# VH-VL binders against q96il0: the designs that were tried, part 1

Every score and structure here is a prediction.

Target 1, 167 residues: q96il0
Amino acid sequence: APERGAERRDTAPSGVSRFCPPRKSCHDWIGPPDKYSNLRPVHFYIPENESPLEQKLRKLRQETQEWNQQFWANQNLTFSKEKEEFIHSRLKTKGLGLRTESGQKATLNAEEMADFYKEFLSKNFQKHMYYNRDWYKRNFAITFFMGKVALERIWNKLKQKQKKRSN
Unless a header shows other numbers, all headers, positions and changes below count from the first letter of the chain; Kabat numbers aren't used for antibody chains.
F, E and O stand for the ipSAE by ESMFold2-Fast, ESMFold2 and OpenDDE, each averaged over both directions (binder to target, target to binder). V2 = 0.75 x the mean of E and O + 0.25 x the DockQ between their complexes.
[cut] stands for letters that were removed.

## First folded at step 1 (VH-VL)

Design cx1 (framework fv_cixutumumab; at its last look DockQ between E and O 0.02; V2 from the best seeds 0.00; counts 0 for: pae E 13.6 > 2, placed apart)
Fold by ESMFold2, look of step 1:
Structure cx1 (fold): chain C 167 residues (1-167), chain A 123 residues (1-123), chain B 108 residues (1-108)
Amino acid sequence: as target 1 above (167 residues)
Amino acid sequence: EVQLVQSGAEVKKPGSSVKVSCKASGGTFSSYAISWVRQAPGQGLEWMGGIIPIFGTANYAQKFQGRVTITADKSTSTAYMELSSLRSEDTAVYYCAREGDYYDSWAYYMDVWGKGTTVTVSS
Amino acid sequence: SSELTQDPAVSVALGQTVRITCQGDSLRSYYATWYQQKPGQAPILVIYGENNRPSGIPDRFSGSSSGNTASLTITGAQAEDEADYYCNSRDSSGNHVVFGGGTKLTVL
């Protein structure tokens, strides 16, 4: 299967999503949350008479969604893995087992977990800064092309009005 | 037409530090990532770290943690890389490189490169 | 040792097609970028994203990927293509930039 979105080639391995959009829709459709990213995918409508500008805009929106899905799927998996590794290492350092005496998975309290959250944010700070910058750049580009498509549609309507008024 | 102009070659003694500058001209500075990449004689490229000047926070490769400081001065459009506790293995060409602005891909990449600064560490 | 692995050297006959590979677990998640470096010069960008060429790079250069492997393909190799080629991507955590060890391309 092809990879989608910038900064990422493959989405993390996943089980099958049970999302099935309606076949007959003339609107964009929002699906259930993806298992890995927790983001709801948009399924874009493709009109019969899509102009080259409209196609560019739709592809930019699709690519941005794919990039965003890929980023958060990876971050969610990394967060979960590093959280578990942190808990296990801290329990080991304290001389405690991975299970309580009742057999339940041992955890750390909120104050102990604060160190994890600080370390995770620190380790990932630059990546989130790049993500935020790229998010703004992508949304600016999408907004710019929305404006170009709007102008194209206005000009087409004006050309039709001039055609009707011309002798 | 952005250009990166690096400071001149330096000869340093072991245990000292070096600070290499990278001045950007002909374009926007503050919002573009600047990376530092070194290359020892006969060796490959090695990423040292980078910075986005408007945010001011640097990111460092694990190998260089604690020895490298990367900063940027937005008022002069200049990025800096300082490497401390120099040893002979730090003899290399040090490049700065800037992120490109091609909108047909959003991947991380280094489009504009400085000419490099040769740092020689010898007694 | 290196998270991205490249063959140290590859040869190609003039006019033939060559593929330079880059392998690493992070390439399942992140695209590879390719740089060309000639002796005494700074690297230049030849491929970014999936298969985008910057202005001035001949269309005989292309990129591709499958699994944990990215490839730079030069179709119809010319003498001027003789250089070192580096793949570049993010590490498995996504926090850092990593380079492959480089591949010296010799055009026979």
Scores: ipSAE 0.000, ipTM 0.531, lowest interface PAE 13.6, mean pLDDT 80
Fold by OpenDDE, look of step 1:
Structure cx1 (fold): chain C 167 residues (1-167), chain A 123 residues (1-123), chain B 108 residues (1-108)
Amino acid sequence: as target 1 above (167 residues)
Amino acid sequence: EVQLVQSGAEVKKPGSSVKVSCKASGGTFSSYAISWVRQAPGQGLEWMGGIIPIFGTANYAQKFQGRVTITADKSTSTAYMELSSLRSEDTAVYYCAREGDYYDSWAYYMDVWGKGTTVTVSS
Amino acid sequence: SSELTQDPAVSVALGQTVRITCQGDSLRSYYATWYQQKPGQAPILVIYGENNRPSGIPDRFSGSSSGNTASLTITGAQAEDEADYYCNSRDSSGNHVVFGGGTKLTVL
């Protein structure tokens, strides 16, 4: 019985590269672009005296980042796969090989690729609509919490100034 | 090759509106976002907003929110930018630009630019 | 809105290397894009992503990034490289696009 080679489904590693920034970084750490999403992961700095609002903002940003990483990793893989299939199909239809006589990868012209992009967008239209909706919602929420945190910081600074004037 | 052809120069009075057109030729219009960027004389580039024609939804820079309207007609492959309540400070060259394919590299870029439309606001 | 900052002007001797830097918080999350603009012309894309060069752009142009900074490097500057250079990216929210103030490059 021929052992069906388990096609290792290259499951996009769900793990944002757990590269732990050095413990002493007082700033957000930015990783290299993710192999699949091409997004740079950000490790958010956690202040020692993080307020509940700051924590909420941080968590929301982190969740949104993870969401984006997953979405684009999947989209990029899908796109790449479909693009390659399209190119191969078109080349085959043209009676062209995958490689030129010079050994270079055969490519399609911009006009031919425009058809691919149109088809790809049409096929993924609904998915992109939902992504955009959710992206706006998430960013709105982040912006809202950024505003709250800013106000909180201002208030805390004012209180500290009043306390210094009273002493 | 994709080209963006913009409407001609405009001279407007303060308080009036201007509508600039940007027609795409030589490629698929619907698959790319169109951004509008202006440049005042001797100043830098300023992003005004953009639209993805296939979605029909435009995004605007905060500075122009409420004054600018960006639309797209897929049937004619034309994007429009309308700026209302014109001021002298709105005197600039207005560019439309095509956003590149962000699916390949997750990079934002504008790879095709119109030649620009000069809008002069004078009393 | 996260702003991008650039030096207003830089100079380079002919055949030398120059680096134009762009700084902003959005660059932590998004790649910088670089445009060249000559007087009376529309901007031209020169670098996008980490280090992608469009067709027709000379190989002396390269891009790099570190932290909240991005850099355009011209290795072996030519007289024709004299222009204004603008960095561009999405803002921190991703909802908007921002430009740097531009850097005027003079080739000496």
Scores: ipSAE 0.007, ipTM 0.550, lowest interface PAE 9.8, mean pLDDT 84
ESMFold2 (binder alone), look of step 1: mean pLDDT 88; pTM 0.917

Design pab1 (framework fv_pabinafusp; at its last look DockQ between E and O 0.39; V2 from the best seeds 0.00; counts 0 for: pae E 15.5 > 2)
Fold by OpenDDE, look of step 1:
Structure pab1 (fold): chain C 167 residues (1-167), chain A 120 residues (1-120), chain B 112 residues (1-112)
Amino acid sequence: as target 1 above (167 residues)
Amino acid sequence: EVQLVQSGAEVKKPGESLKISCKGSGYSFTSYWLGWVRQMPGKGLEWMGDIYPGDSDTTYSEKFKVQVTISADKSISTAYLQWSSLKASDTAMYYCARLEDYYGEYFDYWGQGTLVTVSS
Amino acid sequence: DIVMTQTPLSLSVTPGQPASISCRSSQSLLHSDGKTYLHWYLQKPGQSPQLLIYEVSNRFSGVPDRFSGSGSGTDFTLKISRVEAEDVGVYYCMQGIHLPYTFGQGTKVEIK
């Protein structure tokens, strides 16, 4: 059995968004869309007195963001490659060149491209189902930790008010 | 990392044949057009033609169609530019470059160039 | 063939000053897909050309933020906000909308 050489999937370089928020920012910043994933990265603010629970929430948000960026960068790359291959294959089957007589890039019509999209979605359906499942799990966890952080902040404010009344 | 590595400099006489090479690595060689670009000494860039190594579909500039042959061996991820009979006017730097045809028909990666000198 | 015309053909710039290069095409570079097939390359002295900007305004990987592209239709501009010594070379615009691909004459950028 010929060893199928592991096509090194060109992993989209983890494009560290070169967007650096201003050093004095006390808020989360949203960067421009990433060139590979088309997702806008969020730069999370780190408070000077970050609680362990706040830190855990921030890390979970960061990890979820990185997971999303990687998923969509890879998915978009796969889509682009398969789309190009589809176009080339279909043009060849039609006896058409990859370029028109006028020297333009040959394209398929909308109907032919609809077949590609249908096939692509069908082929990737299971992958998208797993992504959606994991997306909901991650977001549920984030929401849960957001609730805990909110409660912690309320509790800390109440303790500070009690200490001020006792002095 | 995407790399294009070209063959070394060539010194030839008029009338001699020549074949120079460009080896691609770090990407699917059969999925991208590979173009050849000429640069005469002290001049600009001229697209000569390109090849799709997947099926060896080849396109030439009208200026170069009769002057050169572009080919590829996909088994070794190598493209070629060849002359049957060199002229002194063929003295130039020759670049291979990968064409990104999905986004906008641009050359994203370039070889280091092959200097061809044709002198009597 | 689409004719690409660059202006100026030579530019001498003081370090830290801005530079601007114009490129004009003989016909529109806007495709029916909504993309504009205008690209910019830099060839540094003794080096191969390298992609700077693709599709008018998109910086290629590793290209500094001081480089920016703009324009539409037939008129395009490459701007360098603050020229550095490493920016010396010949800049070329290119059209990718029709074969043959054609380049501008090149603009030589030098430091004063």
Scores: ipSAE 0.021, ipTM 0.675, lowest interface PAE 4.1, mean pLDDT 88
Fold by ESMFold2, look of step 1:
Structure pab1 (fold): chain C 167 residues (1-167), chain A 120 residues (1-120), chain B 112 residues (1-112)
Amino acid sequence: as target 1 above (167 residues)
Amino acid sequence: EVQLVQSGAEVKKPGESLKISCKGSGYSFTSYWLGWVRQMPGKGLEWMGDIYPGDSDTTYSEKFKVQVTISADKSISTAYLQWSSLKASDTAMYYCARLEDYYGEYFDYWGQGTLVTVSS
Amino acid sequence: DIVMTQTPLSLSVTPGQPASISCRSSQSLLHSDGKTYLHWYLQKPGQSPQLLIYEVSNRFSGVPDRFSGSGSGTDFTLKISRVEAEDVGVYYCMQGIHLPYTFGQGTKVEIK
């Protein structure tokens, strides 16, 4: 799974949603939820006259989206596999089979599953804490560059007005 | 990379025993069910049974339950399908396949197959 | 046992044209967990089966977007929007809701 996620970070994703907006859209577009991460990808607009600051902001947003999707794809897979292992172990301890009398997949009720959820959250607490830290760091950087781009655009408008008045 | 590598083709006579293997790599072998699927010459696919190598829990199709034994050696990441007494009707291609249980119960990766020929 | 019935059993398709394969189950494949346990496989000539679609409509990793799945309950369809030479082989539907797991009879797809 980590190798598949790394490939998605560097290239157009193969395991992420394949919804694509029109090529010449002038706006960012939000696609359907990714089947692995359950996150909606943003398809970023690239203007023809993109400034270096605008490009850096767009790439930072793209990289953050890839990082976020990879984290949740991996976490969802880990959660699912550890949940099934827990259910398997508890059914065996209770002397029950993995399938019901009708052949359907057996599971535990919500009260019995509470131990799993507590164990999973405890085991992954540090990983989620590091994720939250990194998310806030990335969000701060994105917000900072959004502000810089906004100021750049305002300043460029003022420069264009000064040139018109000097003519 | 997830890989399932099966033992080579076998030519046997009726009444002989046989044990074929499937070695898994590139994933946690003990955390996935591993199934065996038969394909008779020119025919479709039949699930025979599966095993959870972590504790050797096995499930058999009723059709195959008496005819075959499924086992695993988790120390070498290998599952086995074995017959104590082969019949000519056992001539088929046999696949091992990994069961993915995160979404639904389906086989996501398959071995290359082991052709078993049983003839007089 | 849940019987899986595929229609047609054989297709001959002109390259670039669409194709559809139907699969009907003898009982509902909808589980109480909200998932529908219907999957599609392709076995190319001389190869092992490979997963195409899981849970009705989800494309497996590396499967081209010309493959799509749909359906509910007992009736399901696999569509190929533009059949290419590499799509030749036998297509199987499979149910994973009740043991024994069962496959359809297969649909052989050939290029005309």
Scores: ipSAE 0.000, ipTM 0.511, lowest interface PAE 15.5, mean pLDDT 81
ESMFold2 (binder alone), look of step 1: mean pLDDT 94; pTM 0.958

## First folded at step 2 (VH-VL)

Design bel1 (framework fv_belrestotug; at its last look DockQ between E and O 0.03; V2 from the best seeds 0.00; counts 0 for: pae E 18.1 > 2, placed apart)
Fold by OpenDDE, look of step 2:
Structure bel1 (fold): chain C 167 residues (1-167), chain A 120 residues (1-120), chain B 108 residues (1-108)
Amino acid sequence: as target 1 above (167 residues)
Amino acid sequence: QVQLVQSGAEVKKPGASVKVSCKASGYTFTDYYMHWVRQAPGQGLEWMGVINPSGGSTSYAQKFQGRVTLTRDTSTSTVYMELSSLRSEDTAVYYCARDEYWGDYGMDVWGQGTTVTVSS
Amino acid sequence: EIVLTQSPGTLSLSPGERATLSCRASQSVSSDYLAWYQQKPGQAPRLLIYGASSRATGIPDRFSGSGSGTDFTLTISRLEPEDFAVYYCQQYDSSPWTFGGGTKVEIK
């Protein structure tokens, strides 16, 4: 029996296209949409005098971005597979060919596809709930650290002004 | 070994219902559609319907629409065909046959058949 | 509904002879969705050919399928004693799936 080659589970190659921003940029850069997640990656600027609090904020943002990229890459892959499966299943169940007379891939109508979307959403409802929960938690943490960094920057500016008045 | 084992012969009266089972073994049950085909004595093959791997979708030949019901139980790897309002013309051998989920390779494995006799 | 007409209804041949069975469709059928089955008396059908020309697993090389559009052919290059059976073509291009009326290959 020819070994049906183990379809390499194309684990979404973790190759986030490392869009390398220009070395001299003092700003965050937004890359092109990732091929798998369709999310635009952000390249975070690292200041030379980054405070420990700023560093913590940056790391938290990076981790959250990576988490989002992985989630959506996996979700999109799952969606694409299940969509293809649904189309195939529906055509086959109807006793229809997978190809038209012209050799094109047979498609389902919009109504039938609406059923797929409903089923997909229903099936993934819990997953989306957990994602949303975690998304809010992460963003809350990021916002909190943004506030702390802002306060730190204000304090440092006030100290510098006092030192200039004393000299 | 890959096999489909069907339930035994049935004798029914006109107007009754019959439920035939088809138990799959030796392969991944959820990777295949299941078709039902019948054959009247001395006649050709007649396609009745198909059920998808999940059991959530079925299609029937128009001739049997409203009288045939296909169901499947994944836990027991069994597909059922129920035919209601039986007539003498429904006397036939009924076959289950698997069809690969991702391919159009035809019906590659058949059950041994179940004879259903409808007599007054 | 696609009607498949098989011819001849009966084919009487001797072992070692070539058998040619025809299946004609009432409308065009994609070659990807035509199958041939063999059925012996008292047995379930056995898949021979799928996609008009692809041999199923374990089918001898003496069986071959060809054709396109409305005309399909099953050829048995050299009949073996075990090849005397009824042969059915089937389309699964469109619902409902349909079988031909069958061709009986019998010993002369």
Scores: ipSAE 0.019, ipTM 0.607, lowest interface PAE 5.8, mean pLDDT 87
Fold by ESMFold2, look of step 2:
Structure bel1 (fold): chain C 167 residues (1-167), chain A 120 residues (1-120), chain B 108 residues (1-108)
Amino acid sequence: as target 1 above (167 residues)
Amino acid sequence: QVQLVQSGAEVKKPGASVKVSCKASGYTFTDYYMHWVRQAPGQGLEWMGVINPSGGSTSYAQKFQGRVTLTRDTSTSTVYMELSSLRSEDTAVYYCARDEYWGDYGMDVWGQGTTVTVSS
Amino acid sequence: EIVLTQSPGTLSLSPGERATLSCRASQSVSSDYLAWYQQKPGQAPRLLIYGASSRATGIPDRFSGSGSGTDFTLTISRLEPEDFAVYYCQQYDSSPWTFGGGTKVEIK
């Protein structure tokens, strides 16, 4: 069910400005959509005093992002390839050439293209089911480690208060 | 000084594989996609695929699917292109070219090219 | 796959003349995602124009791009000796990215 990220662009500044996350940022950054997966990457901050739990959480989030971007980049390629193959096959069975008399690519009407979309979803149903399951499993794991990190940070704050009292 | 420096020329026999390196310098390696484009003698440019060095994800042109593999090593800021099952038609100059992830500038910096010759 | 057809295949012109290069796409290409490259013998391609009409850094103002939909144009208002090269259009709107066949601009 992915959609190309075509939120209509009615403003057109030249794409001259570059977005670069600051090298010493103290925060995660969300970048623009990846050109190939159409997903927005997170650029993760690595603190000087990162604990083992904090590192585990960050790496799990990074790994999940990499997995997700690879899945959608590959699915976008598969969709484009199979769409072209479907169009070519259907034109052949109708006895039509791949090009009109003007040299433009022949097309199929919306009803015929709906057949492609239904077939694509059906063919890839199991892949997307496993993807959704794995996505939820990864996000549950991330939530678990977020909780562990939160408890660790509370514990560290309590230890700092205890040390100040004893001095 | 932004540079892409590629490995030297290769001569291969049909059926062999070739691995071409592209070393990036002068910029943050993981902030730019790396494309591979080839050019057969006397012919035009042909896009082969792209790698995102940040996560290592790839996308390949259908023509090269199954034969080309793009990898990277972030510790050396290097991308590798491996093309297997070489044919004489694969004789070409192979270029790496960077593409800004967050801006739509096209391929703004190119490597010097690596000539791969396939003959027996 | 979007096929880009460049015309003419060869332009034979003298320095100081105007060059007009055409790039026609087999289907509509967003003008945000069309580029032009220059390639001199023995060299890698060089980006000239991105987004159909925006000049890349360091490209002189005699190079201009225009067009939308399926029809795109590169214009060199006054040819300099260093402009005799091959020019390629490229779309990066949809995968796979494709290049035109090239237009050679050569000295008459």
Scores: ipSAE 0.000, ipTM 0.485, lowest interface PAE 18.1, mean pLDDT 81
ESMFold2 (binder alone), look of step 2: mean pLDDT 93; pTM 0.942

Design eb1 (framework fv_ebronucimab; at its last look DockQ between E and O 0.01; V2 from the best seeds 0.00; counts 0 for: pae E 13.9 > 2, placed apart)
Fold by OpenDDE, look of step 2:
Structure eb1 (fold): chain C 167 residues (1-167), chain A 124 residues (1-124), chain B 111 residues (1-111)
Amino acid sequence: as target 1 above (167 residues)
Amino acid sequence: EVQLVESGGGLVQPGRSLRLSCAASGFTFDDYAMHWVRQAPGKGLEWVSGISWNSGSISYADSVQGRFTISRDNGKNSLYLQMNSLRAEDTALYFCAKDLYSDYLYGEDAFDIWGQGTMVTVSS
Amino acid sequence: QSELTQPRSVSGSPGQSVTISCTGTSSNIGAGYDVHWYQQHPGKAPKLLISGNSNRPSGVPDRFSGSKSGNTASLTISGLQAEDEADYYCQSYDSSLSGYVFGTGTDVTVL
C-alpha cells in the first residue's frame, strides 16, 4: 500500500469573521454565514457593568461558538474533499473521464451519490455522536447560567426598588 | 518508488519512423490514463497524445494527428508512441506523463508523474 | 495552436510575492476546465505544482497558491525563494481542440 503521505490536514483557516458590529451597539449582532462553517457568528455585547455571572455566561457562549465554528469548518472541508474523491473514484471505475464529450463536468447520478452520503455518515457516525453529546452539554451549561443571570437581574431590580422606597 | 522511464529516442532523418517506449513502475499502471508531452529545445511544453486506462479513448494534438499512434500494454506496464513521417518540427524531448485519473474522456486532469524524457532529433 | 497566454518572464526579490497569469479562451479556461500548474527547473522534468486550480500536491510548499477567474488563472508565489527560480507552465483542456493545452511558459527569476 503506498504510504499515503500524511496529507497535512489543511486546517480550515480560522476564518475570523471580518464582520464588525457598530461600536455603539447595545445588543448582540449576528454576522453573515462563515465561508467555511456556514454558521452565522454572533458578536456578543459586553455591558459596561457586566457582573461576574454575566461574564461567565458570555465566555461560555463565546467558547461554544468557537468550538462549533471549528467543528463545522473542518467537517465541511472533509466532506468536500471526500465527496470529490468519491466522484473521481466512481468515474474512474466506470471508465469515464471528468468531463463529458460536450465539455461539461461529469457527475454521478442521485443513486450513486446516495451511496456516498450513506458511507460518509457511517464513517463519521461516532464523530457526530460525540459532537451531539458535547453540544448538549455546552448548551445545558449555557442555559443554566442564563437562569442564574436572570435571577441575579431580578434580585438587583428588587434591591433598587427597595432603596427608592426608602429614600 | 513511482517512476516513468522513457526510451527509444535518437537521431532520425525526416520521413522516417521511430517508436518510443515508457516503462511504468511503482503504481497500478492500468488504473490511469497516460500521456505524451514534448518540449522542443528552448521551447515550452506541448501535449502530444493521451490514452485512457483501457485504451478506450485516444486523443492526439493536431500537429501529430495521422502520423503518431499512442498505445499501451497494461500487462507490461508500458506506454508507446509510434511516430511515423517524422518532421524537423518533431524534434523535442518527449516525456511520458501519468494522469491523475483513468480519464476515458479527457477534460480536467493534471499529470502528477513525469519521466525524464527521451530526446528525438529529426535532421537531414 | 491554441496556447494559453503567460507572461514571458516575472522577477522578484527574495521574500516578495510574484503572480503569474495564464489567460485562456472561452473554449478552455473560460469553458470551466480546470487549470493546472507545473514547475520546471533547467534540465529537469516538469513537476506538478497545482492541480484543479488551487490544490497543492503533497510536498508543495504553501507559498504556492492558484486561483481562477473568468478566462484567467493565476499562480502566486509568496515569500519568493532562490529555489523558486524556474519555468512555470499552466495547463488546461480545450474543447475546440479536443486536447490538452499548455501555457507559453513563464521564466521566474529571483533577483
Scores: ipSAE 0.000, ipTM 0.553, lowest interface PAE 12.2, mean pLDDT 87
Fold by ESMFold2, look of step 2:
Structure eb1 (fold): chain C 167 residues (1-167), chain A 124 residues (1-124), chain B 111 residues (1-111)
Amino acid sequence: as target 1 above (167 residues)
Amino acid sequence: EVQLVESGGGLVQPGRSLRLSCAASGFTFDDYAMHWVRQAPGKGLEWVSGISWNSGSISYADSVQGRFTISRDNGKNSLYLQMNSLRAEDTALYFCAKDLYSDYLYGEDAFDIWGQGTMVTVSS
Amino acid sequence: QSELTQPRSVSGSPGQSVTISCTGTSSNIGAGYDVHWYQQHPGKAPKLLISGNSNRPSGVPDRFSGSKSGNTASLTISGLQAEDEADYYCQSYDSSLSGYVFGTGTDVTVL
């Protein structure tokens, strides 16, 4: 099982997509943070003898990852766009240009930016509440199926032990 | 002039395949996500598929998942839709549309530039 | 597949106000995703009319206005003109479908 953060040949490209090229291995693989969502994608292992229960768990985890990746990629884009609009508006109110004379992008200090952060959170409050509700629902389902898979695997191990004892 | 021009539509029998193209001009094509939207005769608009600027994110409507493949060639300023296993319900005018702001697929954007559409008729 | 619900048709005389509703669910409009509006004349491609719930792109007359509350967005035409006779569609994003959804469409008739 590779340690965290290790570079691999055929590293998945940046992007939020279910079409990222999977590299099959015997274990789940955690890739680098996605450029847009800032979440590390999991590249799920598909065993050749995957049970129906194991398949349902894996698909649920995959679906939840895709949903989560898309939500945060969208939030980060919206945040970036509205942040720049806010900076632009405040600089114009001060009578300042969008760039310094040297070409660097003009900015606001953290104190001035606090209004933006409060406004953004307030505007998106309902969306985040529904995200949190759906996040809990999805993670409860995942935990439930993880438990069922764990019991299935224990049972299969006990059946193998019984066969070995009888011989 | 900013424009999108679709092509490749036609009459095809059920179960066959067709490939649509969309040529973009007048804007920087690889700065934007692109979409296909269809409209069955006398019916409303239905989003079909979308693709990010670098093809790193792709999404499909459930009705076409597994049958249609969206792709793009930024070197040719072109968007494509490969439609396999066509059904009668795929009969529609297919529009190419540009995401308003985003290079990536996000749920907050509108579609600001539309092509004229190319007609796909699936009939036996 | 889910659709946003719009009235099938609305009508008004020139100069009157008409309002088109667009009702979604907790996975789209109710989740806080923006609503956009398109105008489509017969035989033409859709044209973006309102973005981000209430923003009018350049060239869209100020008699068009949009709003959103809860699960419902509204497009209002405050001074109906003959040229406003067209189909109108709302559009949002749906997180449960991981995709975009359009409204059922509303035919606006100028009497």
Scores: ipSAE 0.000, ipTM 0.523, lowest interface PAE 13.9, mean pLDDT 81
ESMFold2 (binder alone), look of step 2: mean pLDDT 92; pTM 0.948

